# Ledger of designs, part 114: VH-VL binders against b7kms5

Target 1, 80 residues: b7kms5
Amino acid sequence: DTFETVRNTIRIESEVDESLRQLCHEERITKETWLEAAYLYLCEKPEELAQVIQLAQERLSQRKAIADYKRAKTMQERFL
Key: E = the ipSAE of ESMFold2; O = the ipSAE of OpenDDE; V2 = 0.75 times the mean of E and O plus 0.25 times the DockQ between their complexes.

## First folded at step 5 (VH-VL)

Design ya23 (framework fv_maftivimab)
Fold by ESMFold2-Fast, scan of step 5:
Structure ya23 (fold): chain C 80 residues (1-80), chain A 121 residues (1-121), chain B 106 residues (1-106)
Amino acid sequence: as target 1 above (80 residues)
Amino acid sequence: EVQLVESGGGLVQPGGSLRLSCAASGFTFDDYAMNWVRQAPGKGLEWVSTISWDSGSTYYADSVKGRFTISRDNSKNTLYLQMNSLRAEDTAVYYCAKDIFRYGSFTLDYWGQGTMVTVSS
Amino acid sequence: DIQMTQSPSSLSASVGDRVTITCRASQSISDYLNWYQQKPGKAPKLLIYAASSLQSGVPSRFSGSGSGTDFTLTISSLQPEDFATYYCQQSYSTYTFGQGTRLEIK
């Protein structure tokens, strides 16, 4: 066999998943092949890769801030 | 791989002080609350203290309030417990434990192997 | 302060037995109850959170139930590796552990 694959489970934002599903449906490709193609393309484009990494860091920071806010609020209510 | 490693335990005289450390690795330390839980020889588990992810909130068991201080250094991925005015009844294995919030519930999902504190003359 | 009482304090059982351990809170804690297993010389291990949710990697023979003040941990078919001390813990207001139930070989 030419290709070996691995199974990955990831959690992404609902709106992003909906947009990606629509794109894949309209272009007649799969999420798996789109992810592979996007990563391979970016690996050959250092300036674009850097921009994507910056966006990823910003999104991670936003997720952390929201999670931290929820945890702090819940802890304060329970431990008072 | 999540790992918590406690250190700083030992023998101390009543009225003395000791500082415990817990070195964390394998997860984003500053995203989680952290806990100290102790267990006296042959006895059950007793929660000691909790610190929020940002050090903004600290909580203590009545038995240690005013004597123990929990703190953390997120830049070093390290949790601390400063223990002052130690008593014989503080003799225990002290565990570091990671807090997690899921489905509105708090639980201690990972524990270190513990460090022994003996308060004896 | 919320007090947690476990019953029994100890029990003897044989491999293959169905074992039930109970935990009672001094006031309603909804479903904010966790169960831990501790083997001699080892740190505790999380088994069940939110009264009935099985922690990833824990065998399906373990189950939890209850809400309010009365909670149960059940081991449907006891295995040799299950001989340990079991603790319940409320997480509704700070943390309080039960006194533990020691499960011994019959």
Scores: ipSAE 0.000, ipTM 0.632, lowest interface PAE 13.0, mean pLDDT 87

Design ya24 (framework fv_maftivimab)
Fold by ESMFold2-Fast, scan of step 5:
Structure ya24 (fold): chain C 80 residues (1-80), chain A 121 residues (1-121), chain B 106 residues (1-106)
Amino acid sequence: as target 1 above (80 residues)
Amino acid sequence: EVQLVESGGGLVQPGGSLRLSCAASGFTFDDYAMNWVRQAPGKGLEWVSTISWDSGSTYYADSVKGRFTISRDNSKNTLYLQMNSLRAEDTAVYYCAKDIFRYGSWDLDYWGQGTMVTVSS
Amino acid sequence: DIQMTQSPSSLSASVGDRVTITCRASQSISDYLNWYQQKPGKAPKLLIYAASSLQSGVPSRFSGSGSGTDFTLTISSLQPEDFATYYCQQSYSTYTFGQGTRLEIK
């Protein structure tokens, strides 16, 4: 009956983290148990899982686009 | 000229730890995401991990999640991979690769020569 | 994660031949598909990005096409230095490589 756990450190957007911390405080749960529950719930809901994956892919694309903009700006400056 | 030089590979026993480094030069290191990609002897390429330009986002292959940690030090132009709880199946050449987003797509435009990690008793 | 399958796993050809390698994604990845070349004992080299864009310094005999789930890499007139292993890679959601296609001398 003992749980084996793994320590994971992730970095998320500060506004999202703030919102999640507030939710955990109000509902009297922890961030780690919310993440576990959310993932397990979605694994049992194929339609909802697909939608969440799509949103995650869009968020990843947006972060990379911002990084690319910074790269392009720096390169353009060097051409001048 | 873009250069990526990996180091830190070697022989390690199962359950052990190892830290890989990648020294970057010839480009503005803190403007680009960086990657680790590995290749087991005689096998194909497997993406391991990605870190954003500012360390704000990290991504991992399922096979290494919870055991490996990617990090970077932009002041030293250096990328790191901390590998814990190593298994025989982690034996591979580990490549450092530069990420770039252009014309709506991401690719790994430059690669280092690789460093060999052997997990064996 | 997104699975990438290459066909064939191995191919024999002669200098001057037109060679085509295919890559299939388990789900639509739009045009987020790259091709790499790897010679024995060497690091991979980027050949094509965004399904069809030729990397600077890569000979024009290399070309890529496709979108969605089906992609091809074509070498219009094979040269001796082209004998290598070729990998496709999706960049739609992190990165996943195909198993590779070994191009060898006939």
Scores: ipSAE 0.000, ipTM 0.603, lowest interface PAE 14.2, mean pLDDT 86

Design ya25 (framework fv_maftivimab)
Fold by ESMFold2-Fast, scan of step 5:
Structure ya25 (fold): chain C 80 residues (1-80), chain A 121 residues (1-121), chain B 106 residues (1-106)
Amino acid sequence: as target 1 above (80 residues)
Amino acid sequence: EVQLVESGGGLVQPGGSLRLSCAASGFTFDDYAMNWVRQAPGKGLEWVSTISWDSGSTYYADSVKGRFTISRDNSKNTLYLQMNSLRAEDTAVYYCAKDIFRYGSWELDYWGQGTMVTVSS
Amino acid sequence: DIQMTQSPSSLSASVGDRVTITCRASQSISDYLNWYQQKPGKAPKLLIYAASSLQSGVPSRFSGSGSGTDFTLTISSLQPEDFATYYCQQSYSTYTFGQGTRLEIK
């Protein structure tokens, strides 16, 4: 076989997923091929890669804060 | 390599107190939430407590709330569990576990070897 | 508040067998479900996260599936080192573990 693939499960922000889904539909590509292409492109662009990593770190911090808030609220409800 | 080493377990009488410590190495300690999970002899796993990376939020299982206090010292890469008013039912191996947030999921990716706490007369 | 129930509580199997363990949540937890393996006298080890994602370093014979309330862990071809107790865990709201499934040599 020419390609060996692996199946992964990922969770992304719904607004981002909607935008990406629309882009893939308009350009007639798939989310998996877009992800592969984006990563390969960025590997050849050190300054752009650094900016993407920074954005990813910022988004991760935001998700941690949101998850922590949701856990706190749900735990309070659990103990009521 | 990520390592978590628990200490402070032992034999205590009902109503007594004990403080557990967990020394962390091999990762940036203050970037991750930390957990205590216990396991009574021959029984399953029970989540006990979670503390956020900045100590801003702490969470407890209903069975320990009001008696146990989780804390951390990020300058020493150490997690603590202060256990007061101990009961026989608190007898268990206590594990320190590292929390990780990946793509919106939370899981305990590394665990210590555990420290045994026995509450008996 | 979320209860996790595993089935079976114990099972016996032979090397080379396909083994399936199930886990049910008392309410929908989407795919916030993790699987852990615990060998006698050892700390638990993360196997699967987000219901179906294989943790780095875990053999490909392990797989997870499911969403909502019903989840499964499958070992496609049991090896001697796989005899252990397996726990599911929800991370949707705090952490709740299933009671465990003890996998024993037949």
Scores: ipSAE 0.011, ipTM 0.673, lowest interface PAE 9.2, mean pLDDT 88

Design ya26 (framework fv_maftivimab)
Fold by ESMFold2-Fast, scan of step 5:
Structure ya26 (fold): chain C 80 residues (1-80), chain A 121 residues (1-121), chain B 106 residues (1-106)
Amino acid sequence: as target 1 above (80 residues)
Amino acid sequence: EVQLVESGGGLVQPGGSLRLSCAASGFTFDDYAMNWVRQAPGKGLEWVSTISWDSGSTYYADSVKGRFTISRDNSKNTLYLQMNSLRAEDTAVYYCAKDYFRYGSWTLDYWGQGTMVTVSS
Amino acid sequence: DIQMTQSPSSLSASVGDRVTITCRASQSISDYLNWYQQKPGKAPKLLIYAASSLQSGVPSRFSGSGSGTDFTLTISSLQPEDFATYYCQQSYSTYTFGQGTRLEIK
């Protein structure tokens, strides 16, 4: 057998996941194969890859800010 | 590489005060909440305090509330813990730990090597 | 405050053994549970986050499971470097650690 695979668990924003799930259903592909194809395609296009990395960094920064806010709010609501 | 270096520990009398510092490098300090966690000799880990990335929120364990103050200086990449009214039960190694939210999960992903605080006469 | 109870407090095992450590929360914490490893004289190291997700660089012999109040850390084939103290930690509301489980050579 040529392909060895790994199992990953990832958390994606619900709205993004719903959109991706619809795309995969309509095109008759899987999330796994879409992820592989997207990454491989971007690896052949350094300037596009850099733009995607920038968007990922922006989204990560936003998630950290939102998560910190949500945690603070949860703590405050539970202890006040 | 992420590096956290604690300092300021030492011997102090009951009722005394100490200020601990944690110098951070290798990451964007002002993007992350920071924590102090302590461990008494031969005992388990106890979370002490958390400060948000912007100093807008601070949280304390009940055992230290009113006596300890957590603060940070983002311009110096440094975390602080001001400890007042120290008691024998505060004797512990104090660790600085970086908070990290990873896709729906809160963790302490990097820790310093710790600084020893001994409260004794 | 959420209390975390680990069992056993200590465990003796041999290299190659499968070992399990359990952790129980006093109330539901969903999957906001982390596992840490601490070797003598060293700072703790994150092993597992979100109950079952393996931290980068951690060997695949470590795995976590559970949700709600009951959680388990499993080491499928114990190696010499795995003898350490293991801590669970809830991150649902601040942080609370279990009392620790010391894994010792049999």
Scores: ipSAE 0.000, ipTM 0.654, lowest interface PAE 11.7, mean pLDDT 87

Design ya27 (framework fv_maftivimab)
Fold by ESMFold2-Fast, scan of step 5:
Structure ya27 (fold): chain C 80 residues (1-80), chain A 121 residues (1-121), chain B 106 residues (1-106)
Amino acid sequence: as target 1 above (80 residues)
Amino acid sequence: EVQLVESGGGLVQPGGSLRLSCAASGFTFDDYAMNWVRQAPGKGLEWVSTISWDSGSTYYADSVKGRFTISRDNSKNTLYLQMNSLRAEDTAVYYCAKDEFRYGSWTLDYWGQGTMVTVSS
Amino acid sequence: DIQMTQSPSSLSASVGDRVTITCRASQSISDYLNWYQQKPGKAPKLLIYAASSLQSGVPSRFSGSGSGTDFTLTISSLQPEDFATYYCQQSYSTYTFGQGTRLEIK
């Protein structure tokens, strides 16, 4: 009844975290078990998995652009 | 199987110029920012320069501003560092390093083996 | 500019020891801190990113902690292959490395 687990540090967008937290509270599950279940479910659905991967790639590109802008702005403000 | 291979290092006189190259393979080069980091013999690491994936943004350490120019050719998967007005304190191993944004953090996840630049008479 | 102060500059330890290295930023960098290991004649290797996240393939005896301005790297049980120089690096505004900590065999 005890599973071997790994501690992970993940950073997600606050609005997504808020929504996921509310879902987990209403359904009486944890974010970690939701993540495990979602991944396991998608591994059995190649077409859905591909769509999720594409969305993940798009969101990563978006976050990278935002992070780059934040760094550039920090540099400008320090010198100005 | 990410690989970064630096070349172009050598012995140069003070005031001289040198151009370093970094050949990248094993990843989509034009999706990532790239960096040059140097290390003087027996000393620590010093970040030199960063270029965005689209060449739209470049950043330089104060010690090299106005003398070094970072550039890239995405069609050749190659990063460059043009070094002008070289000084003895520029003597170092120069590393090419891949930028990565992982879980909200910027990191240099892969490095080349470095190329030695010696500025001496 | 964000300055990184790393301590100690060197330390001697024996296999099996618990070792800690500290890093301090001149201003808050949240958790935008990385740790690298460098062996003589080799390029640096990423060990930890985002202050506490272990890079894939890095042994679990390595751990990082901290946020804001104070950070630590811990090796819980030192192994022969761990004798190297360790660097912290802020990634909040471009990159600045600490001066490095040389870990030597006692």
Scores: ipSAE 0.007, ipTM 0.668, lowest interface PAE 10.4, mean pLDDT 87

Design ya28 (framework fv_maftivimab)
Fold by ESMFold2-Fast, scan of step 5:
Structure ya28 (fold): chain C 80 residues (1-80), chain A 121 residues (1-121), chain B 106 residues (1-106)
Amino acid sequence: as target 1 above (80 residues)
Amino acid sequence: EVQLVESGGGLVQPGGSLRLSCAASGFTFDDYAMNWVRQAPGKGLEWVSTISWDSGSTYYADSVKGRFTISRDNSKNTLYLQMNSLRAEDTAVYYCAKDIFRWGSWTLDYWGQGTMVTVSS
Amino acid sequence: DIQMTQSPSSLSASVGDRVTITCRASQSISDYLNWYQQKPGKAPKLLIYAASSLQSGVPSRFSGSGSGTDFTLTISSLQPEDFATYYCQQSYSTYTFGQGTRLEIK
């Protein structure tokens, strides 16, 4: 009854998820509260926010390239 | 929102021909593979044909190879199925379905309402 | 072609019941398995993709599990709008659908 919340489904790389889960366990916080805190902190730090956005853009481009490769490969291989 | 609308179904005699169309809207049509899937009255779903986003690759179920031709016009956001040498066993509702590649896997995420093809003498 | 077999072909259930439908592939398909719901006179609707991923807009009472050859669709608490025919589909090699499971009111 303190905050109105929404449920989201997100997919992240397994090594990042494992690292984040260990951090949350050690610090006794949840992934949900870490995500909220990280975003709120970065909104107050424009220079750092810009760096995070750049990293996000690079990671998105990498995922797209891998997805495009798999897409083309499976389109050729799944029909025998 | 994503919308797929099939048309062109009808009654045709064995040995006849029919051309189905599927008008797509609400998504970038030339970025997705497209499918035709059919369902005979009271029966289950049967995949018929797939075409890649650029028309570079086409694939067919063994039951329709040599008789059906899938094609698309990306400038008109339209998918087609040319059906020749029709048989009674081709009688079915024909669905147009969008094919999405997510997380290394292919899935038919949106379907049209279907168009009925009846092959009868 | 890869054959997909669903069990049962038909079942009767009551609102509030937990319902389980299984799907078996004739060979390993990893997690390349989708589940669809079809109501009479309507087009199929995607429920689950990649064996266990819930499609956006689909109620959380639906869940999928399995890998390889054996897969399960579960409805944790059946609602009136869930009476329909359910189909599994492999996307590993071409596309093959199961024969369908018809879920009817008891």
Scores: ipSAE 0.046, ipTM 0.704, lowest interface PAE 4.6, mean pLDDT 90

Design ya29 (framework fv_maftivimab; at its last look DockQ between E and O 0.53; V2 from the best seeds 0.00; counts 0 for: pae E 14.9 > 2)
Fold by OpenDDE, look of step 6:
Structure ya29 (fold): chain C 80 residues (1-80), chain A 121 residues (1-121), chain B 106 residues (1-106)
Amino acid sequence: as target 1 above (80 residues)
Amino acid sequence: EVQLVESGGGLVQPGGSLRLSCAASGFTFDDYAMNWVRQAPGKGLEWVSTISWDSGSTYYADSVKGRFTISRDNSKNTLYLQMNSLRAEDTAVYYCAKDIFRFGSWTLDYWGQGTMVTVSS
Amino acid sequence: DIQMTQSPSSLSASVGDRVTITCRASQSISDYLNWYQQKPGKAPKLLIYAASSLQSGVPSRFSGSGSGTDFTLTISSLQPEDFATYYCQQSYSTYTFGQGTRLEIK
């Protein structure tokens, strides 16, 4: 309550979300505070941060590929 | 900061052709799909076309399919819309818009100020 | 194609009012729904994405809700700068806009 927060929707892959949810539950923390803490930790670890960024970029590329495929499929279906 | 600047609009006769350009800056252009959206005077917004980041995929509204061609030159950070066989109903402000995939959905997060295309005899 | 229908087409309200705009899709679009604001002579501005996610820089008085076919944009307390035209947009299959809702000052 001492922090100003920003409302955002975060969508996480189901398997990752489940695992993260479980961890947060066991550690009595929230996904929000986990993300905040993880980011702050990584800010002090430039090499690790770079690795996480690369991984995040790869995951984003995968999501985009799936989304592009869905678009293409939908367009094809329009002409069937 | 992200900037999108459209150009190429003007007056053209029915059946004529026109090519619009959109100069992009302030972001990695080739990471994002790009779009054209138009708005007839006093009317609503109409999606026109989308092109993927690598031009591998293009999509068109039925109203412009076969007449319009979207393309891009990533080396120039420029989006294009080739408009052929123009009709009066194509009269509109044409916006280029940046496409972004966030949290599992597509969104147009940045728009240019638009360029006016008038098709009239 | 997916059709988007907004309601109402026009709305008059006063500063401080709670305003609600609805959007209905012709088929389920999950939460692939965006809201835009457009002022006269200006380009549209993104307000809400993924049905309920607030775009950075957008005041918290704006909120979106809904899933499937029915969606709502809410302005909790209307400000003078909020008088504009609002559009919903599905992004489930390419893009389709609602016809727009013109929000005017009463």
Scores: ipSAE 0.048, ipTM 0.788, lowest interface PAE 2.6, mean pLDDT 92
Fold by ESMFold2-Fast, scan of step 5:
Structure ya29 (fold): chain C 80 residues (1-80), chain A 121 residues (1-121), chain B 106 residues (1-106)
Amino acid sequence: as target 1 above (80 residues)
Amino acid sequence: EVQLVESGGGLVQPGGSLRLSCAASGFTFDDYAMNWVRQAPGKGLEWVSTISWDSGSTYYADSVKGRFTISRDNSKNTLYLQMNSLRAEDTAVYYCAKDIFRFGSWTLDYWGQGTMVTVSS
Amino acid sequence: DIQMTQSPSSLSASVGDRVTITCRASQSISDYLNWYQQKPGKAPKLLIYAASSLQSGVPSRFSGSGSGTDFTLTISSLQPEDFATYYCQQSYSTYTFGQGTRLEIK
């Protein structure tokens, strides 16, 4: 076809995935095309891109803290 | 970038002892749990032992409990397996493997090339 | 302990084929399943983690699916470098590997 594609596995929060899935269903688009469009749109909007990057950094920090806690807890549990 | 290099394997008689080493580089060693996994010639993979990132917890397969001791030296980025009272059934290639926690689950994401331990008379 | 059974134990296929390997756990393990590829004389290489997540650098023709007790590894269009032994592994309680599936050239 016109563009080469790559397959990536992306894990996101279930509530975010549910919301995105609902949006894609209502608008008759796919997750792949929504992701492409969102990124391309933000690349043309430097101020909005900066805001999204800040949110991403905040979410990453929160995930790291939660992951560190779960890591310590499940390390023991899987060998009980 | 991530490298794990095992050493210390060899030929040993039943009842003997060996100490395996695994030299790690390319990642922050003291942030990750580490494992030993073995594979007998022509057979499948068998988990042997796990040690937490801080050495606070160690775990062993039932087949090696009381005979093998896993340890690590985070200052040297090195993992060890002390193997005592070796049996013919311990003959295998021994791999060290890095244990990563991602998205709520544990996975062995990088493996060394292995070191061969042969227990024979 | 949790037992992992793979099927088939071996299969023969041709380049371009779609290949499916299955793995069954003796009890529910949620999505705590990993897939590894091992070529003769080499260490295992991680392909898939958490049942369906593709490891960085692994070709997109590999995919994993399943949850609970039944899991599948699929290679959508087999390439020459894919002939190897494949292992599943549960990480829900300790670690247990399947017995392996040998993928051989037809």
Scores: ipSAE 0.123, ipTM 0.688, lowest interface PAE 4.3, mean pLDDT 90
Fold by ESMFold2, look of step 6:
Structure ya29 (fold): chain C 80 residues (1-80), chain A 121 residues (1-121), chain B 106 residues (1-106)
Amino acid sequence: as target 1 above (80 residues)
Amino acid sequence: EVQLVESGGGLVQPGGSLRLSCAASGFTFDDYAMNWVRQAPGKGLEWVSTISWDSGSTYYADSVKGRFTISRDNSKNTLYLQMNSLRAEDTAVYYCAKDIFRFGSWTLDYWGQGTMVTVSS
Amino acid sequence: DIQMTQSPSSLSASVGDRVTITCRASQSISDYLNWYQQKPGKAPKLLIYAASSLQSGVPSRFSGSGSGTDFTLTISSLQPEDFATYYCQQSYSTYTFGQGTRLEIK
């Protein structure tokens, strides 16, 4: 059977994206296959998966705080 | 499942006050910004106020600034709206709504069923 | 402040029809636009976020498109449960809603 795929867009921090693109280019893989491989590999390593999840939660929290701050600033800038 | 239940609406005289509550369940309340949105009878939706997940930032529509105060108690999973100096034009169904951050922007993915506030002499 | 104008304000259609509702912002809002459905006596329900992304549990006959100032909600084949009022809402700077589009049975 061939692999069925879905098309999605993902927003990632530009410095992380640049580093990931460099890695993928050097290793002659695609960003998509890297993501799939990383997830499948971590599924076999519960302790490492937990560390990645913790980091992801910390990054999610930071993004929420930045988004709240930017929305607050945008609302204030409409004070004119 | 996500549930939002508003309470505290009722009939009030112009110049009076009411405090609305919204009880939240089915999600981690202190991960999300929360909103009040109102709808006057037969009219469209009007955003009223937003509060950040930690109460660090609050925002108000111009029509309610200085009269309404949004707050939350994360230990009780409850959102509040203190409404002072009420006017006839504040008559509306008041909804609480859960905010969610996706793709760098915010959407109101879950809404309560609303509580009616009537300001009439 | 960003004004959102929906068109039309009301329309009549039959089950099976394709319906298009438009929303225009007074300035560019990128793709920070949401669509909501509201049935009489009920709370609004999220349909589309980020202009074109379908909310989980919403039927695939709903779709959204556009960016900048002009946005469109499309229902490809109306069902009886789709007769409702539809609102667009920008999340670019504060939150503002369009005035609503009432979709009625013809």
Scores: ipSAE 0.000, ipTM 0.629, lowest interface PAE 14.9, mean pLDDT 85
ESMFold2 (binder alone), look of step 6: mean pLDDT 93; pTM 0.941

Design ya3 (framework fv_maftivimab)
Fold by ESMFold2-Fast, scan of step 5:
Structure ya3 (fold): chain C 80 residues (1-80), chain A 121 residues (1-121), chain B 106 residues (1-106)
Amino acid sequence: as target 1 above (80 residues)
Amino acid sequence: EVQLVESGGGLVQPGGSLRLSCAASGFTFDDYAMNWVRQAPGKGLEWVSYISWDSGSTYYADSVKGRFTISRDNSKNTLYLQMNSLRAEDTAVYYCAKDIFRYGSWTLDYWGQGTMVTVSS
Amino acid sequence: DIQMTQSPSSLSASVGDRVTITCRASQSISDYLNWYQQKPGKAPKLLIYAASSLQSGVPSRFSGSGSGTDFTLTISSLQPEDFATYYCQQSYSTYTFGQGTRLEIK
């Protein structure tokens, strides 16, 4: 009957967002329900979940490296 | 689950030195950047220093630059703040805070309880 | 340096009220804005990150909005445990906190 929801804001790669948006449009679903379904499905498939977690860790590592570089450059500009 | 516990605060004379420690547990310490944030009695929050997960990058507020040094020992899950040439205006509660990078944004998702540093004669 | 200004500096409200707190950046920070709650004698607690994302475990009555220079924190129906000081923080270039907004019982 009733369920509790939370609002989230996420930033994802533009090309990934565009691809997901097209999939959602073709299948007549929303990004929110896709995310819920994907997580629930993977929770029942431990080997697939492990692969997804590995990919997520790799992507996070790449974003951290870029962010550190940007912070260093911004801090340096403050002292000019 | 996630816990940060600060220690090393106390009363110090002007010009003195003090080293703060922050013991981390409940997360993979070497995966996250760490920060020190302070709050003078009755005042607002002031960011003090940042250190990346690998110690490759450190940053300081202008007010402490040249006097404070942030460091970490990932084998001990411990963050440090070496404070030299202390001034009365450094009197504050010092908080250790975990930094998380969520999709292009840095935020301080967990904080310790704080340790009080009082600089007076 | 990016300066953060909160308004109001303090406000009084009653349980059940809708409360809004605003934060203004001296330059555009996109959505690199966080909101924290601090109760007397305690450490700050993260409420909202990336301007509008609710931290896990934070009640849904809290919400954030805004982009660029103007940001808002809203509490839709104030509860007794919500009386605290609220801080905004930019993470676009290092970190700068607002001066804080003290929310007090009317």
Scores: ipSAE 0.016, ipTM 0.712, lowest interface PAE 6.2, mean pLDDT 88

